# Designs tried in a protein design chat: VH-VL binders against q8ixk2r445to577. Part 65

Target 1, 133 residues: q8ixk2r445to577
Amino acid sequence: FFGMLQNKGLTDYCFDYNPPDENQIVGHQVILYLCHGMGQNQFFEYTSQKEIRYNTHQPEGCIAVEAGMDTLIMHLCEETAPENQKFILQEDGSLFHEQSKKCVQAARKESSDSFVPLLRDCTNSDHQKWFFK

## First folded at step 16 (VH-VL)

Design t65
Fold by OpenDDE, second read of step 17:
Structure t65 (fold): chain C 133 residues (1-133), chain A 121 residues (1-121), chain B 111 residues (1-111)
Amino acid sequence: as target 1 above (133 residues)
Amino acid sequence: QVQLVQSGAEVKKPGASVKVSCKASGYTFTSYWMNWVRQAPGQGLEWIGEIHPSDSETWLDQKFKDRVTITVDKSTSTAYMELSSLRSEDTAVYYCAREGKYYLSYAMDYWGQGTLVTVSS
Amino acid sequence: EIVLTQSPATLSLSPGERATLSCRASQSVSWYDISYMHWFQQKPGQPPKLLIHDASNRATGVPSRFSGSGSGTDFTLTISSLEPEDFAVYFCQQSYSTPYTFGGGTKVEIK
C-alpha cells in the first residue's frame, strides 16, 4: 500500500512529514495535515517488512517510535526493520505498533489546533483507523 | 435538492443474489460517503457498510464481509449494494443514505426511499 | 462494536407533554469536543429522518422543540412539547466507529 495515509475519524487529514532539510529527513515528528496530495510530504508506503516508509526519497525514512515516547518520529530505514519501526495495518483499518502494543490515533496537540498521530491504547475508534488514498 | 432514488422491490429465493441501486442527485456525488442500512420488518436499523464514491474506499460490517459488495458508478452517480447467498433473515428494507463526513455534519442526512428485499422459498 | 442502549423502549405521553429519550453507548463516542451521536425519527413506511446530528445540532428544517444533549456515553433527545406528528420511533446512532450502530429505538406513542 502507498499514497496518502488518511485517517478515517479525523476526516481529510493525512500523515504529513515536512523536514526542514530535504537532505536530512530524520529526527522530526510526523504530523497530521489536510490531505492535499501535493509534493512528497504526504506520500507513504506500507512495506512487507511492516514499515511505514516516507516517500521514496533516498535514503528512505521509516516511521519509528522512540523509547518512552508516544509520537511518531522519522528514522532511517534499516535493511532489517527494527522492532520500533514495525506496524501492522489491520483489515479493520487500525494501525498497530507491535513493540508498544498500542494503536496509532489521530490526536489534537495540546493548546493547539494542530493534529498529530499518537500512540494510544487500542480502542474501537475511527480515529485509530487509517487507509491509503 | 438532494435526492436518493432506489431501485424497486425484489423477491428472491434463498441462495440467490440481489443488487439494489441508489441514484443520487442534487449534490456532488463524489464528495459524500454513501451508506447502506437495512431494517427487517418490525425491527431496528442495521448498518451494512459505506463507500466513498471518489475512490471506492469501502468499509463493511464484518457480518457482511463475505456476502456484500458495495460499488459505485460515478458516471451515473449511482451506488450499488449486492448481497449474495441470500437467506430468509435478509428479508428487509434496504436504505442508502448519504453522509457528509467532509463537512460539518457526520450524520446520514439524506436517505433513499428504501428497497424491500424479500427472501422466501 | 459500540452498543447503543435506548430507554425507555416505549414512552406513552399526551400531546403537549415533554418527552425525554435516553441513549447510552457502551463506550465514549466523543472525540475532544465532537460527539458522534445522532438522532433519527422514523414513521411507519418511511425511511429514518435525521433530527439531531453531532449530539446537539438540529438538522435543517427540524422544529425547535427538538433538542439534543450529552457527551461521552450518555445522550438525550428532548421534545419540549409533543405535537401529534411527533409520535413515532426514535433511534440514536453513532458514527464514532465502524461498524456504525443504532440503538434499539424508543417508541413515542400517544397515551
Scores: ipSAE 0.819, ipTM 0.931, lowest interface PAE 0.6, mean pLDDT 95
Fold by OpenDDE, fold request of step 18:
Structure t65 (fold): chain C 133 residues (1-133), chain A 121 residues (1-121), chain B 111 residues (1-111)
Amino acid sequence: as target 1 above (133 residues)
Amino acid sequence: QVQLVQSGAEVKKPGASVKVSCKASGYTFTSYWMNWVRQAPGQGLEWIGEIHPSDSETWLDQKFKDRVTITVDKSTSTAYMELSSLRSEDTAVYYCAREGKYYLSYAMDYWGQGTLVTVSS
Amino acid sequence: EIVLTQSPATLSLSPGERATLSCRASQSVSWYDISYMHWFQQKPGQPPKLLIHDASNRATGVPSRFSGSGSGTDFTLTISSLEPEDFAVYFCQQSYSTPYTFGGGTKVEIK
């Protein structure tokens, strides 16, 4: 699967990544933004290694969850996907992070009108369901 | 005024298929989700699925994933629900209902008049 | 799926009386300040009619005697003073999680 990764519950919002330096794409948080289909910042790929790849740049980035965190951070992809980069996009649309055993949920950013994907306990919420567009 | 007008009653044999239509008017068809809900005689309401007419994004109850197909014709502002391999338990009134979601209302605010589908040997 | 339990199953009241209908969800149907619970009225031979959307908002044209409240798992539909035309079946419905689900309904009947 590839393209825009759109949330069901938070209508018309997609995974969005726009690093300040396109030559150094790692270390920043993935956010949610209105799906616009323009540029490369909303193009992702779900791979056979269960990665969510930001593959419009080289080297390719992979979404990871750092220890003790609930945010999605861009890391470099590895030949063998590390455990913290493995996600399961389930049949019902739920996006599940294997290592933390939590679901990726569209969430409001604290003290802002912005939105971010965060790891939360799985609740079957449509805000935890995602699809490629 | 918003109107959802559904096709007429159907009588089918077990194993057959039925396709119910829902013609929308009075609003921008591609701006609202269209839901399908059924109600067996004397029973409650059961959600079948929904479709967004703009891109045909569809979500179904897993119960119906192998038997239901929801489609739209944007040119006629019509939504369709086709149910195959009909069983007696599928006897129900089938409703279409629009839903605006995030930017409007999260509820199904307008409903069709319903289409009775009777499955009988 | 989220199971919605409505109570009571039947409510027998007289015109002018207050009606209180409950809907309990098997899990929370709220996301921050939004509760994805809705109430419908249905009369025989008619489709459901939206009364309350998003827990507490009256739909267009709905009389002020209808009100909704609640969050999380517990929701209430209140009819402050029943009118003759209010005797019907009332359903709650959640749009928090697909598949969307409905309660079993509460029949408000005349005493």
Scores: ipSAE 0.919, ipTM 0.956, lowest interface PAE 0.5, mean pLDDT 96
Fold by ESMFold2, look of step 17:
Structure t65 (fold): chain C 133 residues (1-133), chain A 121 residues (1-121), chain B 111 residues (1-111)
Amino acid sequence: as target 1 above (133 residues)
Amino acid sequence: QVQLVQSGAEVKKPGASVKVSCKASGYTFTSYWMNWVRQAPGQGLEWIGEIHPSDSETWLDQKFKDRVTITVDKSTSTAYMELSSLRSEDTAVYYCAREGKYYLSYAMDYWGQGTLVTVSS
Amino acid sequence: EIVLTQSPATLSLSPGERATLSCRASQSVSWYDISYMHWFQQKPGQPPKLLIHDASNRATGVPSRFSGSGSGTDFTLTISSLEPEDFAVYFCQQSYSTPYTFGGGTKVEIK
């Protein structure tokens, strides 16, 4: 799967990666932003190793969740995907993080107009449903 | 002037299929989800599914998934819903409905006139 | 799937009276401060017409006598002073979770 990873519940919101320094892509949080498909911020690849890759730089970035955290953070991809970088995109659209046993949900930063994907207990909400566009 | 114009009424026998069309005008067809909803005579509304015309991304109610095919023709701005293996309980008015875009949500803001499909016992 | 229960099934009222319609969801349909509950009006032989989206926002061209409120599982549509054209069936509908579902409707009829 290649392209924008769109949320079903929010009107036209996609995964977006906008690191403060474009030469330091590791360690920053993935966000949600209005889908636009321009340039490099919203292009992601879902691989056979169940990675979500940010394919705009070398070495490539892979979305990860650090132990005890609920935020999606960019790490360097590895030859064999580590468990914290594996996400299962299921037929019902849920994006399941096997290591934590949680689902990716669109979330609002406290009372702001800023949105991020976070790990939450799995529910049937369309805010936990995703598709590539 | 958003408008959805549906094909005419159909009478079918059990076991047949029906294909209902919904021609959209007055907006960018490929930018908005198109839904299908039915209503049996004198009864409530039942959501069947939706399609995004830009890429044919489709979401269906599981009770229909093996009998319903939802498609679009972008060149004519027309959505289609085909229901197969018809039964008498499929007798209903079938509506197409566009989902408008609102703050962090979608809502079915424009509806077609409806297509009556009658399935004889 | 999310079940929506509307009450009462029928309201028998006169023009000028207030109508209060209830919709209860089998689980919350709210995400933060957004409630994914919508209200439709349907007259005989016509398609549904969107009245209220996201619990409380009037759709374009809907008169101010229509208002919506509620969050979580409990929602209300209010018509402050019934006009002759308001005698119809009203449905709630959730878009929180596919499959989307509708309530059974409340018929507002003339006494």
Scores: ipSAE 0.824, ipTM 0.927, lowest interface PAE 0.8, mean pLDDT 93
Fold by ESMFold2, fold request of step 18:
Structure t65 (fold): chain C 133 residues (1-133), chain A 121 residues (1-121), chain B 111 residues (1-111)
Amino acid sequence: as target 1 above (133 residues)
Amino acid sequence: QVQLVQSGAEVKKPGASVKVSCKASGYTFTSYWMNWVRQAPGQGLEWIGEIHPSDSETWLDQKFKDRVTITVDKSTSTAYMELSSLRSEDTAVYYCAREGKYYLSYAMDYWGQGTLVTVSS
Amino acid sequence: EIVLTQSPATLSLSPGERATLSCRASQSVSWYDISYMHWFQQKPGQPPKLLIHDASNRATGVPSRFSGSGSGTDFTLTISSLEPEDFAVYFCQQSYSTPYTFGGGTKVEIK
């Protein structure tokens, strides 16, 4: 299914992708921003292959976590989803990254009012709970 | 002026169902989580669950999962909670409560007046 | 689920005295500098009234004699000088993790 991917714990924050170069969609970090649903930055598709796709442009981007890292980075989607691009949205709302065995958590960027999704050890916090809107 | 007005008191027998309504006014109904909380006589507060009216996204305490249905009617700005298979221990005042939006958080800032549901033989 | 333990169960005081109410969570309810602990006042026959949200922020219209503090697992509600209208039951509530839970309450009563 598709839509905005919203955090349960923070007030109206959603996955957002705003690459510095709008013509280069690969290699930049996914952020959290106030949910608005306007334009192209907050629309994602959750696929049967457990991908989170940025599907407003061609070629489509898929969210990945590179080995040994905790940041969610845009890669090109592949015909068969690589393991580092597979996220399971579980019944308790947690967003589980299979390869790392970690959960996506809303995190604060270095004492700023900027927020990002990061991989962390799984907890019961609402900051690790997500839903599509 | 935010206001939540609940339906009147109910007396039910064990095994019946009850549906409590909560009509909201004074704010954009579809923009705020609506919670249901109950309080047995002389006792503390127990969270039942919440719903976001925009899309009916619902979160429930597991202990109520099989007996509670929380719904909304966007056209009348009304939330509903239905509790089935009533038992004597379900006797309580049932509250609706809106979660207001605060910095990186939500909090139940406006409450309905409460609906007493009495379950007796 | 997160268990909230309030103490004391009953606090018997006179008007003008300082009331200190404690709430302890079974796990941390803090995320960075935000603590997802809220305080409510409830009088007989009335719904709860939000006093403090996020540990230390007074809700609109709440008198300045009410203050909240704490982080992690330990939280305090303070009423600096009790007024006659402050004799009530006070509940803490966490919104860090569903299911949301309430403490058992502290009854502040006239001595």
Scores: ipSAE 0.819, ipTM 0.925, lowest interface PAE 0.7, mean pLDDT 93
Fold by ESMFold2, fold request of step 18:
Structure t65 (fold): chain C 133 residues (1-133), chain A 121 residues (1-121), chain B 111 residues (1-111)
Amino acid sequence: as target 1 above (133 residues)
Amino acid sequence: QVQLVQSGAEVKKPGASVKVSCKASGYTFTSYWMNWVRQAPGQGLEWIGEIHPSDSETWLDQKFKDRVTITVDKSTSTAYMELSSLRSEDTAVYYCAREGKYYLSYAMDYWGQGTLVTVSS
Amino acid sequence: EIVLTQSPATLSLSPGERATLSCRASQSVSWYDISYMHWFQQKPGQPPKLLIHDASNRATGVPSRFSGSGSGTDFTLTISSLEPEDFAVYFCQQSYSTPYTFGGGTKVEIK
């Protein structure tokens, strides 16, 4: 699948990656931003290796969650996908991180208008449901 | 002004199919989720599913998954719901309802007038 | 699926009285400060009409005598002083989790 990865629960919010340095695309956090489809920040590929790739830029990035953490950060993609870069997009729309046994949920940074995807215990909330557009 | 106008009442026999239409006007049809909700006589409301007209992204209640098809025609701003293998318990008023966009949420703010579907032998 | 239980099933009241309607969800329908609970009014032969979205926000054109409150699992619709046009059935509805569900309704009728 390729396109914008949209949250079911929030009004028009999508995965967005906007690293502060275009020449250093790894090590920064994925955010949620209003879906617009302009530029390169909101396009991702879900691959047969269960990666979520940021591949509109070179080198290609793959979303990962480091052991014991809950934040989605950009790593370099590898020839064989590491376990911390594997996500299962299930039929019910949940996005499951198999290594952590947790689901990706839309989260608010405190009471701000800033939103991020985070790993949380799996629930049936639409905030844990995602689809490509 | 937002308006949803549905097709007229239908009488069907068990085993048949019905297709209800919902023509939208007064807003950008492709920007808002369209829902289908039914209400059996003297009963409460039951959500069937929704579709986003921009790409036909569809979410359905599992109990209808094998009998319901929800579609849109963007050129006429019309949503459709087809229910197959009709049974007497499918007798209900069928509503379309647009979901308006609110702060971090959606809510069904405009409803069609309803379409009575009667299933009887 | 999330079950919504409304109580009472029927409120018999006179014009000018205060109506208090309850809706309880089988699980929380809140995400941070947003509660995905909505209230509708329905009169015979008419479609439902949105009154309150996200627990406490009045929809456009809804009189200020209608108010909503609650979070988590417990929600209340209040009509501060009943008018003749307020005698109707009221439904709560959650949009926290598909499939979306409605409560069984509370009929507000004239005593």
Scores: ipSAE 0.840, ipTM 0.931, lowest interface PAE 0.7, mean pLDDT 94

Design t65
Fold by OpenDDE, look of step 16:
Structure t65 (fold): chain C 133 residues (1-133), chain A 121 residues (1-121), chain B 111 residues (1-111)
Amino acid sequence: as target 1 above (133 residues)
Amino acid sequence: QVQLVQSGAEVKKPGASVKVSCKASGYTFTSYWMNWVRQAPGQGLEWIGEIHPSDSETWLDQKFKDRVTITVDKSTSTAYMELSSLRSEDTAVYYCAREGKYYLSYAMDYWGQGTLVTVSS
Amino acid sequence: EIVLTQSPATLSLSPGERATLSCRASQSVSWYDISYMHWFQQKPGQPPKLLIHDASNRATGVPSRFSGSGSGTDFTLTISSLEPEDFAVYFCQQSYSTPYTFGGGTKVEIK
């Protein structure tokens, strides 16, 4: 699966990553932004290694969850996907993080009209359901 | 103005299939989810599924996954709902309904006139 | 699935009276400050018509006498003063979780 990773519940919002430096793509948080289908900042791939890859320049970035965090941070992809980079896009649309045993949910930033994907306890909310577009 | 015009009433026998059409106009067809909802005579409303015409992304009620196929023809701005292995319990008025966008949510704001499907031996 | 229970099943009132309709969800349908509950009006032989979206927002062209309130699991549709054309069936519907579900409806009939 590849393309824009869009949330079911949040109207027309997709995974978005826009690092300050295109040559240093790791260390920043993945956010949600209106799906626009332009550029590379909304292009992701779900791989057979259960990675969510950010497909831009080499080396490739993979979404990771750091210890004690509930945010999605871009790391470098590795030959063997580390446990903190493994996700399961389930049949019902939920995006499950194996290590934390939590689901990726569209979340609203406090006192803001900005949104981010966060790890939360798995529910049946459409805000935890995702599809590639 | 937004309009959804559905195909005419159908009479089918048990075990047969029916395909209902919904022609959309007055808006960008590929920008809005299209839902299918049915209503048995004198009963409530039951959601069947939805499709996004841009890429045919489809979500169905598990109850219908084995019998329902929702499709679109972008060239004619028409959505289709096909229900197979028809049973008497499938007798209902079938509606298509567009989901309008409301900043952070969707709501079915325009509906077709409905298509009566009667299943009888 | 999320089950929506509407009450009462039938509401008999006269024109000019206030109508209060209830819809209870089996679980919360709210996400932050947004409640994904909608109200529809349906008259015989017609498709449902959107009245209220997101719990409290009137759809385009809906008269001010219609209002919605509530959050979490409990929602209310209020018609401040019934007009003759308001006698119909009203459905609540949640879009918080697929499959989308509808309440059983409340029939507002003339006394």
Scores: ipSAE 0.904, ipTM 0.953, lowest interface PAE 0.5, mean pLDDT 96
Fold by OpenDDE, look of step 17:
Structure t65 (fold): chain C 133 residues (1-133), chain A 121 residues (1-121), chain B 111 residues (1-111)
Amino acid sequence: as target 1 above (133 residues)
Amino acid sequence: QVQLVQSGAEVKKPGASVKVSCKASGYTFTSYWMNWVRQAPGQGLEWIGEIHPSDSETWLDQKFKDRVTITVDKSTSTAYMELSSLRSEDTAVYYCAREGKYYLSYAMDYWGQGTLVTVSS
Amino acid sequence: EIVLTQSPATLSLSPGERATLSCRASQSVSWYDISYMHWFQQKPGQPPKLLIHDASNRATGVPSRFSGSGSGTDFTLTISSLEPEDFAVYFCQQSYSTPYTFGGGTKVEIK
């Protein structure tokens, strides 16, 4: 699966990654932004290693969850996907993070009109359902 | 103006299949989710599934997963719902309904006139 | 799936009276400040017509006498003063979670 990773519940919002420096793509938070399909910011790939890759640049980035965090942060991909980079895109659309045993949910940033994907307890909310487009 | 025009009434025997069409006009067909909803005589509304015409992304009620196929023909701006292995309890008026776009949500804002499907021996 | 329970099943009123319809969800259908509950009106032989979207927003062309309120699990559709054309069946519907589900409907009939 590849393309824009769009949320079911949060209408017209997709995974978005826009690092300040194109030559340093790791260490920043993945956000949600209106799906536009332009440029490189919204192109992701779900791999057989259960990674969500941001592969518009080399070396390739993979979404990871750092210890104690509920945010999605870009790390470098590894030969063997580390445990904190493994996600299961399930048949029902839920995006499950194996290590934390939580689901990726579209969330609203505090005191803002911005949105981010956060790890939350798994529910049947469409805000926890995702699809590639 | 937005219009959804569905195919005519169908009479089928148990075990047969039916394919209902919904022709859309008055808006960009590929920009809006299309839903299918049915209503048995004198009963409530039951959501079947939805499809996005741009890429045919589809979501179905698990109840219909093995019997329903939702498709689109972008060239004719037409959505289809095919239901196989028909049973008497499938007798209902079937509606297509477009989901309008709102701030952070969708809502079924335009509906077809409905297609009566009667399943009887 | 989320179950929606509407009450009353039947509401008998006269023109000019206020109608209050209830819809209760088996779980919350709200996400922050947005409630993914919608109301439809259906008359015999016609498809449903969208009245209220997202709990409290009137759809285009819907008279001001129709209003919606509520959040979480409890929602209300109010018709401030019934007109003859308002006697119909009203359904609530949630879009918080697939599969989408409808309430059983409230029939507003003339007394």
Scores: ipSAE 0.883, ipTM 0.947, lowest interface PAE 0.5, mean pLDDT 96
Fold by OpenDDE, fold request of step 18:
Structure t65 (fold): chain C 133 residues (1-133), chain A 121 residues (1-121), chain B 111 residues (1-111)
Amino acid sequence: as target 1 above (133 residues)
Amino acid sequence: QVQLVQSGAEVKKPGASVKVSCKASGYTFTSYWMNWVRQAPGQGLEWIGEIHPSDSETWLDQKFKDRVTITVDKSTSTAYMELSSLRSEDTAVYYCAREGKYYLSYAMDYWGQGTLVTVSS
Amino acid sequence: EIVLTQSPATLSLSPGERATLSCRASQSVSWYDISYMHWFQQKPGQPPKLLIHDASNRATGVPSRFSGSGSGTDFTLTISSLEPEDFAVYFCQQSYSTPYTFGGGTKVEIK
């Protein structure tokens, strides 16, 4: 699966990553932004290693969850995907993070009109359901 | 003016299939989710599923996953709902309904006139 | 799935009276300040008509006598003063979680 990763519940919002430095793409948080289908900042790939890969840049980035955090941060992809980079896009659309046993939920950023994907306890909310477009 | 015009009433035998159409006009067909909802005689409303015409992304109630196929024809701005292995309990008025876009949400704002499907031996 | 329970099943009133309809969800259908609950009106032989979206917003062309309120699990549709054309069945519907579900309906009938 590849393309824009869109949320079911949050109308027309997609995973979005735009690093400040194109030559240093890791270390920043993945956000949600209106799906526009332009550029490369909304293109992701779900791989056989269960990675969500940001492969429009070299070296390629993979979304990871750091210890004790609930945010999605871009790390470098590794030959063998580390545990904190493994996600399961389930049949019902839920996006499950294996290591934390939590689901990725579209959330409103505190004191802001912006949105971010955050790890939350898994529910049946459409805000935890995602699909590639 | 948004309009959804559905195909005519159907009478089917148990085990047969039915395909209902919904022709959309008055808006950009590929920009809005299209839902299918049914209503048995004298009963409430039951959501079947929805499809986004731009790429045919489809979401179904799991109870229908093995019997329902929702499709679109973008060239004619028409959505289809096919239900197979019909049973008497499938007798109902079937509606198509467009989901309007609101701030961070959707709601079924325009409905077809409905298509009565009668299943009887 | 989320179960919606409407009450009362039937409401018998006269024109000019206030109607209060309840819809209770088996779980919260709210996300921050947005409640994914909608209200529909249906008359015999017609499809449902959207009245209220997102708990409290009147759809286009809906008279001001219709209002919606609530959040979380409890929602209310109010008709401040019934007009003859308001006697119909009213359904609530949640779009918080697929599969979408509807309440059983409240029939507002003339006394």
Scores: ipSAE 0.932, ipTM 0.962, lowest interface PAE 0.4, mean pLDDT 96
Fold by ESMFold2, fold request of step 18:
Structure t65 (fold): chain C 133 residues (1-133), chain A 121 residues (1-121), chain B 111 residues (1-111)
Amino acid sequence: as target 1 above (133 residues)
Amino acid sequence: QVQLVQSGAEVKKPGASVKVSCKASGYTFTSYWMNWVRQAPGQGLEWIGEIHPSDSETWLDQKFKDRVTITVDKSTSTAYMELSSLRSEDTAVYYCAREGKYYLSYAMDYWGQGTLVTVSS
Amino acid sequence: EIVLTQSPATLSLSPGERATLSCRASQSVSWYDISYMHWFQQKPGQPPKLLIHDASNRATGVPSRFSGSGSGTDFTLTISSLEPEDFAVYFCQQSYSTPYTFGGGTKVEIK
């Protein structure tokens, strides 16, 4: 799959990666932003290794969650996908993180209109459902 | 003005298929989810599924997954719902409904007039 | 699947009276401060009409006598002073989780 990764529950929100330095793409958090398809911030590839790749730059980034954490952080992709970079996009739209056994959910950051994807216990909420557009 | 105009009533025998159309006008067809909902005579409402016309992304109630196909034709701004292997309990009024966009949510704000499908031997 | 239970099944009231309709969900339908519960009015031979979206927001053109409240699992539609055109069936509907579901309805009828 390649395109914008959209949340089912929120009105027109997509995965977005906007590192402050385009030459240093590692270590920053993935956010949710209004889907627009302009520029390079909202385009991701879901690979046969179950990676979510930010592939508009080289070297390519892969979304990861560090052990014990709930935030989605950009790492460098590896030839064989590390366990913390594997996400299963299931038929029901849930985005399951294999290592943690948790699902990606749209979350509100603080008491703002800023949103981020976070790992949470899996539920049936549409806020845990995702699709490529 | 938003308007959804559905195809006319149909009478079918068990085992047949039916395809209901819903022609949209008065808004950007490709920007809004289109839902299908049915209502058996004198009964409540039952959601069947929805489609986003821009890319045909489709979400279905599992009980219909093997019998229903929801499609769109962007060139005519028309949504379709086809239900196969009809049974008498499929007798209902079938509605299309657009989901409007609200703060962090969607809601079915415009509905078609309904299409009565009668299944009898 | 989220089950919505409406009560009462029937309200028999006179014009000018206050109607209070309840909808209970089998699980929470709220995400932060947003509740994904909607209310519809339906008259015989007509499609449903959206009255309230997201628990408490009136749809365009809906009179101010209609109000909605609640969060989590318990929701209420109130008609402060019934008009003749308000005698209809009212449904709640959740959009928190596919498949989306409707309550069984409350019929508001003239006494």
Scores: ipSAE 0.833, ipTM 0.931, lowest interface PAE 0.7, mean pLDDT 94

